# Ledger of designs, part 48: VHH binders against q9y6x5

Target 1, 379 residues: q9y6x5
Amino acid sequence: LPPKLLLVSFDGFRADYLKNYEFPHLQNFIKEGVLVEHVKNVFITKTFPNHYSIVTGLYEESHGIVANSMYDAVTKKHFSDSNDKDPFWWNEAVPIWVTNQLQENRSSAAAMWPGTDVPIHDTISSYFMNYNSSVSFEERLNNITMWLNNSNPPVTFATLYWEEPDASGHKYGPEDKENMSRVLKKIDDLIGDLVQRLKMLGLWENLNVIITSDHGMTQCSQDRLINLDSCIDHSYYTLIDLSPVAAILPKINRTEVYNKLKNCSPHMNVYLKEDIPNRFYYQHNDRIQPIILVADEGWTIVLNESSQKLGDHGYDNSLPSMHPFLAAHGPAFHKGYKHSTINIVDIYPMMCHILGLKPHPNNGTFGHTKCLLVDQWCI
Key: E = the ipSAE of ESMFold2; O = the ipSAE of OpenDDE; V2 = 0.75 times the mean of E and O plus 0.25 times the DockQ between their complexes.

## First folded at step 22 (VHH; framework vhh_surovatamig_d1)

Design yb (at its last read DockQ between E and O 0.89; V2 from the best seeds 0.88)
Fold by ESMFold2, fold request of step 23:
Structure yb (fold): chain B 379 residues (1-379), chain A 122 residues (1-122)
Amino acid sequence: as target 1 above (379 residues)
Amino acid sequence: EVQLVESGGGLVQPGGSLRLSCAASGFTFDDYDMSWVRQAPGKGLEWVADIWQSGSEKYYVDSVKGRFTISRDNAKKSLYLQMNSLRAEDTAVYYCAREDYNWQRGFSYDHRGQGTLVTVSS
């Protein structure tokens, strides 16, 4: 039987939810597999960049998906939810499903994942669903399991994406114990459904399953707003992205724009591109704008309006609140093993190993994940 | 054109009750989660309650739990807020808001009405 891998993302699943809420189904999954308690993700801690980092092993500056909203000054293209399918944006890297399906007798499937409906390097996922938030988890699960069981050539790499708890984390805030407990219980039930479906179809014992997320969530408040309009006239810049990392394209002298912003709030760091901290690995791509504004945890950058979010993400990737977890089960993984941390970019070379694929150049370290795998020496 | 029209506000004594309504038009109401948000004088917007598109899931801010009940009638394209045991701190303009979520845009309220004033005073 060829090695098979299902990669599952529950968007916005903060690592400490596992300690602060009850997950009987996920805990059973972990007990029979492995857990990484904290995954250090990449800056900025947004959905599209981190999902692409998982499947490429690259920092955002290297794979080119540097935010959910981007601008390329050379081509004058703007990246948004209505035009995110142009391969131009995605072609700075090769995601694992492309490498996988180019092997003899293999295909890839996606019940949604950023990029799987795009012909990256002229190669689109062999089977895929276009993004549609109205499609139920059950329908996504039915499609992906059908493809895993019934495809020729066989599907050996598959993805499954779900919008929660990110949607509810934004709405209710991660610290609302009562509301988030109800949301997270529903998510745990979906994990139970996933495992049960795989067992019923005879996939459970021979399919490797990774359950992870792209980022966490931090509590926001109407008391923690940074009003850009109080610091700078909108005619001096083009706003590419707003909060919590604003991307500023100056229309006038860059130094003048920087000087107007640098003392705007003590709860915001203002960086010229060349001054962005090296630890972010967020400098060497033309899609990173000349000035970025990085709000402190829990602060929201606004344009002279109230914010209505009670939770957000995108902050400094050193913040524990921005970190997801990773759990995995399958023939490649130990049983009952817990690991403290990995980097999100380490997931890619681990997946390549499980599938017998040669990884492209990347920022991950295979050694960081060896202890999860039954075929590796842990020391 | 998306329209949200709130009604039912007014002056009420502490401990009293009030029922707010929101008439929705110009979109497929059943496809959207809906919220009530409020703004007290001199303060920012505060989320009060939301109800998911089917009506089966309802969530509340802590300060109103047990006192307020959100509901919807998808056939009538209407959203409601039953407000009981009202307190002075509930004084605000109440807005009906449509929720918008997408994996790339994130979460926001993309439309709200003009609001209806609720005043709770002796």
Scores: ipSAE 0.820, ipTM 0.925, lowest interface PAE 0.8, mean pLDDT 94
Fold by OpenDDE, last read:
Structure yb (fold): chain B 379 residues (1-379), chain A 122 residues (1-122)
Amino acid sequence: as target 1 above (379 residues)
Amino acid sequence: EVQLVESGGGLVQPGGSLRLSCAASGFTFDDYDMSWVRQAPGKGLEWVADIWQSGSEKYYVDSVKGRFTISRDNAKKSLYLQMNSLRAEDTAVYYCAREDYNWQRGFSYDHRGQGTLVTVSS
């Protein structure tokens, strides 16, 4: 039988939550599998970009999902929650579920994952749920397990997405220990439910399961605001994305806009597109706007009368607060092994290996994950 | 049209109690998590409490724990905030806010009422 892989994402699960809170079920999962303590995600540290990086192995500049909100100046298209189904945005890369279906007589399933409801390269996930935050974890789990067990061709790759603790992190702030403890307990219970379900269905021993996240969460405060309106008139630019990485489309001379913004705040770096630091791998895409603003950790870029979150993400991907974790269990993985750090793009070649797929060109390094895998030499 | 209308504010002495109400209309109330937020004079909006869709999950900012109770009646499309042991620092305009979360948009309060003023003073 072909190997099977379930990729689970708990949105916004900061890596250090594992050290600061109790996760009996997750710890048990880890004990019987592997843990990567820190996953360095891609810049910007947002949901859609990072989820797509996980399944493509590419930096954002390469796979083309460079933000949750995008604008393409050539086609004049916008990418947002209301316009995210156009393959135009996704076709700069080939996600693993497409590869899975095209390389082999296999099916893929998603409950849920960004892009899985889009025909990418004329291929859509064999089974998928449209995004709906109101759908319970149980229902998502039911669908995934049904597809894993009863599909023909068999589902060999599946995704499961959950919005917590991201939503709560935004609402309560990651430093709210009491409230976040409650939220994280619920997540751990869901992991327990997942494991129990897999055991009940006889999938536990044969299914590879990866539990990970796309980014962490940083505490925000009303005392750490950067008001753009104090620096530049809104008539001089179009805002494509706001905080903590603002994407600025100038309506006047770019240099003039830059000059108005460059000293707006000591807690914000202003970059012309060509001057974006190389380490971000966030320059070589037309969807990246001419000017980007990058707020320091914990600072929020705001416009007048904007609501503020108590937590946010999207900051420098070198910040530990932005890093998720990765845990995995199954026949492909060792038991009781812990690894310090990998890059989020490294997950893709690993998953391809597990599934027996030939990976597309990617930015990941398979060597970084070899120690997690039972069939590889660990140097 | 989504509407949130707060009521129940007023002047109260320290240690007193008030019960705020929010009447919701124009949307499926039980599909949304709801929050109370407040804005004190000269300060920004502060989250106070929220209650999730089912009504079983309630969360509070530390400063109001043990004193405030958030509740909802989905049948009446109403949100409530019972405020006990009020303090001067609780003085603010209190707003009922509908929570919106989307994995692409993130979190926001997509609708907020006009607010009701709570003044705690001797």
Scores: ipSAE 0.936, ipTM 0.970, lowest interface PAE 0.5, mean pLDDT 96
ESMFold2, look of step 22: ipSAE 0.798; ipTM 0.919
ESMFold2 (binder alone), look of step 22: mean pLDDT 85; pTM 0.858
OpenDDE, look of step 22: ipSAE 0.892; ipTM 0.954
ESMFold2, fold request of step 23: ipSAE 0.755, 0.756; ipTM 0.898, 0.885
ESMFold2 (binder alone), fold request of step 23: mean pLDDT 85, 85, 85; pTM 0.856, 0.856, 0.854
OpenDDE, fold request of step 23: ipSAE 0.935, 0.935, 0.933; ipTM 0.970, 0.971, 0.970
ESMFold2, last read: ipSAE 0.803, 0.792, 0.759; ipTM 0.923, 0.922, 0.905
ESMFold2 (binder alone), last read: mean pLDDT 85, 85, 85; pTM 0.857, 0.854, 0.855
OpenDDE, last read: ipSAE 0.931, 0.935; ipTM 0.970, 0.970

Design yc (at its last look DockQ between E and O 0.93; V2 from the best seeds 0.85)
Fold by OpenDDE, look of step 22:
Structure yc (fold): chain B 379 residues (1-379), chain A 122 residues (1-122)
Amino acid sequence: as target 1 above (379 residues)
Amino acid sequence: EVQLVESGGGLVQPGGSLRLSCAASGFTFDDHAMSWVRQAPGKGLEWVADIWQSGSEKYYVDSVKGRFTISRDNAKKSLYLQMNSLRAEDTAVYYCARESYNWLRGFSYDHRGQGTLVTVSS
């Protein structure tokens, strides 16, 4: 039988939640598999960019999903929640489900994943659910496992997505121990449901399962606000993205806009596009705007408004609060092995290896995940 | 059109009680988690409590735990906040807010009422 892989994402699952809360089901999953304690994600640390990095192995500047809100100056197109299905935005890379599906006797499924409902390079997932936050985890799980179990051609790669604990992290803040404990318990129960479902269907022993996340969550506060209106008139620029990384499109001279913003707050770094630090790998794409504002951890950029979020993400990808984890189980993985850290782009070449796919050029390093795999030599 | 209309605010003495109501219209009420948020004079907007779609899950900010109870009636498209043992620091305009989450847009209170003033004073 061809190898099968299920990629599961719990949005906004901060890595250190594993240390600070109890996860009986997840821990059991880990015990029988592997754990990467910290995954360094890509800058910016937002949902769509990082999810696309996972499945392409590329930095954001390379795969072209550089934010959850984007603007392309050449085509004058906007990317937003109301306009995210245009292949134009996705075609700068080839995600793994496309590669997989183009193979003989293989198909892909998604319940859900950014980009899976879009024909990328004229290929759309054979099975997918349109994004709908109202659809229960159970329904998503039922669909994905059904597809994995009885599709022809067989589904060999599948994705499953859930919005928690991101939503709750935003609402309650990651430092609300009581409320987050309740939320995280629910997440663990969902993992239990996942494992149980797979066992019931006879998939557990043969299916490779990766449980990961796209980013963490940092605590925000009303006391940590950066008001751009106090620094620059709104008429001087167009806001493409706001917080914690603001993308600024100047309406006047770029230098003038920069000069008005550069000293706006001691808790915000202002970069011209060409001066964005190399470590972010966030420069070489036309969709990155001329000026980028990066708030310090826990600070929120606002436009004469109070922040309503108690937690947020999108900050410097070197911050531990932004890092997710990765756990995995299945015939491809060791049992009871823990690893300290990988880069999020390293997941792609690993998944390609597991599935026997030739990877597209990517920024991942297969060597970083070798120790997780039973068929690899690990020094 | 989405509408949220708060009522029930007023002047109350410390230790007193009030019950706030919010009448929702223009949307499928049971598809959304709902929140109460408040803004005290000179302060920013503060989350107070939320109730998830089914009504079984309720969350509170620490300062109101044990004193406030959030509830909803999906059939009546109504949100409630029972406030007991009111304190001076609870003085604020209280807003009913519809929660919205999208994996791309993120979390927001995409609609909020005009608010109802709660004044706790001797």
Scores: ipSAE 0.891, ipTM 0.951, lowest interface PAE 0.5, mean pLDDT 96
Fold by ESMFold2, look of step 22:
Structure yc (fold): chain B 379 residues (1-379), chain A 122 residues (1-122)
Amino acid sequence: as target 1 above (379 residues)
Amino acid sequence: EVQLVESGGGLVQPGGSLRLSCAASGFTFDDHAMSWVRQAPGKGLEWVADIWQSGSEKYYVDSVKGRFTISRDNAKKSLYLQMNSLRAEDTAVYYCARESYNWLRGFSYDHRGQGTLVTVSS
């Protein structure tokens, strides 16, 4: 039987939550498998870009999902809830579920992952749920395990997405220990239910399971606001994205817009596109706007009034607060091994190896993940 | 049309109690987590409490814990805040807010009412 892989994301799960909170079920999962303590994600540290980087192995500039809000000047298209299923946005890369299900006698399934309900290169996940945040974890788990256990051709690659702790991190802030401990306990209970369901269905011993996340979360405050309207009249630019990385399309000379913005706040870096630091790998795509504003950790860019965010993400990917973790269990993985760090783009070539797929050209390095895998020599 | 209408505010002495109500209409109430947020004079909005869709999960900011109780009645499309042991620093306009979460847009309060004024003073 071909190898099977379930890729699970708990959105916004900051790596240091593992040190600061109790996770008996996740800890048992890790004990019988592997842990990567910190995953360095891609800039910007937003949900859609990072989920697509996991499944393509590409930096955002290369896969084209460069933010949760985007604009293409040639086609005049805006990326939004009403237009996020347009293949135009996604076709600059080939995600792993497309490659997987195009193999003879294989299919892919998705209980919600960014892109799995889009016909990318005229190929949509063989089985999928449309995104709906009201669908319980139990229903998502029931669907994905039914597809893993009952499909013809067999499902060999599957995804499962959950909104927590991202949703609660935004609402309560990551520094609210009491509220976040209750939320994180509920997430650990869901991980326990996942493992128990896989055991009950006879899947646990022969299914590879990755539990990871796309980014972390940092504390925000009403005392840390950057009021953009105080620095520049809105008539001088079109706002494509606001916080914590603003995307600015000038309506006048871009140097003039830059000069109006550069001294707006000591807590914000202002970049012309060509001056964006090379370490971001965030320059070579037409969807990246001519000017970006990058707020300091915990600062919020607003137009005229207070922000209601208590936690946020999207900041510089060098910040530990933006880093998720990765844990994995299954026949491909060692038991009881801990690894300090990988890059999020390294996950894709590792998954391709596990599934026996030829990876597309990507930015990942298979060597970074070899020590997690039983069949590899760790050097 | 989404409508949220708060009531129950007033003037009370420190240590007193008030019960706030919010009547919701124009949407499927039990599909949304709901919050109380407040704005004290000269301050920004402050989250106070929220309650998840079923009503079984309730969360509070530290400053009100043990004193305030959030509740909802999904059949009546109503949100409540029982406020006990009130303090001067609880003086604010209190808003009923509908939570919205989408994996693309993130978290926001996409609707709130006009608010109800609570004044706690000797």
Scores: ipSAE 0.766, ipTM 0.905, lowest interface PAE 0.9, mean pLDDT 93
ESMFold2 (binder alone), look of step 22: mean pLDDT 84; pTM 0.841

Design yd (at its last look DockQ between E and O 0.81; V2 from the best seeds 0.80)
Fold by ESMFold2, look of step 22:
Structure yd (fold): chain B 379 residues (1-379), chain A 122 residues (1-122)
Amino acid sequence: as target 1 above (379 residues)
Amino acid sequence: EVQLVESGGGLVQPGGSLRLSCAASGFTFDDYAMSWVRQAPGKGLEWVADIWQSGSEKYYVDSVKGRFTISRDNAKKSLYLQMNSLRAEDTAVYYCAREEYNWQRGFSYDHRGQGTLVTVSS
């Protein structure tokens, strides 16, 4: 039987939730498999960029999904939820489900993952659900397990996406221990349901399962606002994205816009594109705007009103609050092994190895994940 | 078209009670979590409470825990907020909101009514 992999994302699952809250089902999953305590994600620490980095092994500048909201000056296209299915945005990389299903006798399935409902390089996931946040976890699980069990050619790579705890983290704030503990208990129950369903269907022993996330969450406050309107008039720029990383397209001289912004707040860094720190790997794409503003952790850039959110993400990827975790179980993985840190781009070459796929050129390092795998000599 | 109509606001003394109601139409009410959100004079929007689709999961901001109770009647497509032990700090316009989440846009309260004013004063 060909090796199979289910990649699961619980959006916005901050790594330290695992230590600060109880997860009996997830803890049992980890006990029988592996844990990576911190996954260092890519800058910007947003949903679309990081989910695409997981499945391509590329930094955002290389795969072209540089934010949840983008502008391409050459084509004059705007990337938004009304235009996110245009293959133009996604075609700068080849995600793993495309490579997988182009192999003889393989198919891919997706119960929602950014890009899986798009025909990337004229190839859409063999089985997929269009994104719809109203679809229950149970229905997503039913579809993905049906496809894993009943498809010809067999589904060898599958994804499952869930919006929590990101939605609740934004709404209640990660510091609300009472509210977040109840939400996280519910998520742990979903993980229990996932494992139980895989066991009942006879998939558990021969399916590799990765449970991970794209980013964490930090607490926001009305006491930590950066009012952009107090520093610069709207007429001087086009706003492509606002917070916590603002993307600024100047309408007047770029240096003049920069000078109006550079001393706006001690809690915000202002970068000309050429001055963006090299460690972000966030410079070499036309979709990255001439000026970006990077708020300090927990600070919110606003125009004229307070933020509705009590939690947010998108900050500097060196911040532990932005880091998710990774857990995995299956025939490819050791039992009871704990690893401190990997980079999110390292997940792609590891998945390619598990599936017997030749990875496309990428930024991941297979050596960083070798200790998780039973078929590798861990040095 | 999504329509949310709040009612039940008014003037009360500290320690008093009010019950807010919200009539919903133009969408499948049972499919959405619902929130109460408030805006005090000169302040931003503040989340107060929410209730998930079945009504069994209820969440509150710390400042109202033990004083406010959110509820819903899915058959009547109605949302309620029972406010007890009211304080001057609870003075605000209260909005009934349908919770919106999209993996790209994030979370918002963009679908809400015109609000109902609650004034708590001696």
Scores: ipSAE 0.726, ipTM 0.892, lowest interface PAE 1.1, mean pLDDT 93
Fold by OpenDDE, look of step 22:
Structure yd (fold): chain B 379 residues (1-379), chain A 122 residues (1-122)
Amino acid sequence: as target 1 above (379 residues)
Amino acid sequence: EVQLVESGGGLVQPGGSLRLSCAASGFTFDDYAMSWVRQAPGKGLEWVADIWQSGSEKYYVDSVKGRFTISRDNAKKSLYLQMNSLRAEDTAVYYCAREEYNWQRGFSYDHRGQGTLVTVSS
C-alpha cells in the first residue's frame, strides 16, 4: 500500500506552550514519535502564507500568498476572506495535495486548509470541506478519517485544520496562564480524540501523522500601540494589510509617503519594498506593496482606534514567540526522538519523501529533517 | 441588521452590585461567542468576559474573576453580566460585543452595542 500522511494544524500553537503547559496526549504522541521543538516559520507570520509554505516548501515571495489580505496592482484584484478562491492567487505554486492527487491511484483530502477548496493548476482535492468555523473538530476528524479509510482511489494525503489556540490567543493573550491553560487542555484532548479515532479505525500503525502549527502568538497591550493617523493622513495611501505588518499602497508619491512614516514610531520599521531585509525573503513578488511597516514584537499598528486583541501574530519570523512546533508519528518516523529546530519550508520535502513524491523546486532542505526519518542516515 | 442593546448600567456604591443585559437581534445568536468589553474614561477598550456559543465556557479578565459572572440565554437572545463587589476601577462604559473569528481575518468584535455606563462611586 502506498504511504499515507495526515497533516494536522492547530492554528497559532506557540512552541513554548509545550514547555509551559501540560499536554499528556500530545506528549504521549511525541513519546511514540518525534518532536521538533521550534519551527522557524516564514515572514510574515500569518495563517495563509505559512500554511501554504508548509505544503509548497516556498517562501511567501515565491508561492505568492504574501498575506491574509492582498492586492494585485496589475489586475486590481483583492484577496480576502470573502474573495480567496480565485486560482490566480494560488497558481504561483503547486501544493503537495495537487502533486499527490495527480499520481496514479492516489487522492487527497482536506478537512479545511488554506487553498484546498480552490482548483490550483486545474486540480482540486478529491475530498474537501469548505471553511466553516462552526464545524466541530469531531466532524472534521470524522470526515478526514473516513476518507483516509474508505476512499477509492485511496486518500494518501490529508489535511486537518483547527482554529485553536489562535482564536483564544487573540482573545485572552498568550500570557493569560489561567485562561490559556483551559484552552490548551482542550487542544490536548482533541489530540487524544485524534489518536483514539485513528486507533479505532486501525489506521494508527500505518498512517503517518504530523501535528504542527503555522505560527505562535505574542502578547499585545493597549499601552503598545502605533497610531498611523498620527503620522500620515489616510487619504495619502491605501491600506492593504494593517498589523503587525502593514502593507501600504501610496496614493501620492511613494517617497513622500515613506518620509511621513519612516519616523512614525521607534517601535516600527518602515521599509521600501526594495529595502526589505533579505532574511525575510519578502521582496520578489508584485503582490508585496511598495511600503511595508513592521511593528516590534507586541506592538500593534492601529488607525484611529484601539486594539481589541490581547494577542497577535505576524511579526518577525525570527522571534521565538512566532514559532510553532512539529510532532510526528508513524512508520516513517523514529520513536522517541527530539530535534531542536527546522525551517517551516523543510516540511515539504520531508512530506514528499514520505509519500514518494517528486518535489517541485522549493526552499526547503531535506537534510534538516533526515534525523526524524527511519530510512535516513542522521549525522 | 445586527443589533446589540445594552441596559442595566447606573450609579452604584463600592461593594454594590449591578446586572447588565444585552438584547441581541438580527442574527443567529447561538452561533456566536459573546463578550463584554468596557472602556474607562481616558483608557482604551478592555476585554472583560466572554461566553462561548453553548454557554458552557466562560472566561474572565483577572481583575473581575470571582466578582463578575457572564451568562447568556440563547432562547431570549440575551447576554448578561452580573457584577458584584463593584470597585471604583470598574467604572466604565460597558459594551456587549459579538465575537467573530476567521482564520484569514483573525479575531474581532464585528458588532458592538451603544454601551451602558457603570459608575462606581461613594
Scores: ipSAE 0.865, ipTM 0.943, lowest interface PAE 0.6, mean pLDDT 96
ESMFold2 (binder alone), look of step 22: mean pLDDT 86; pTM 0.866

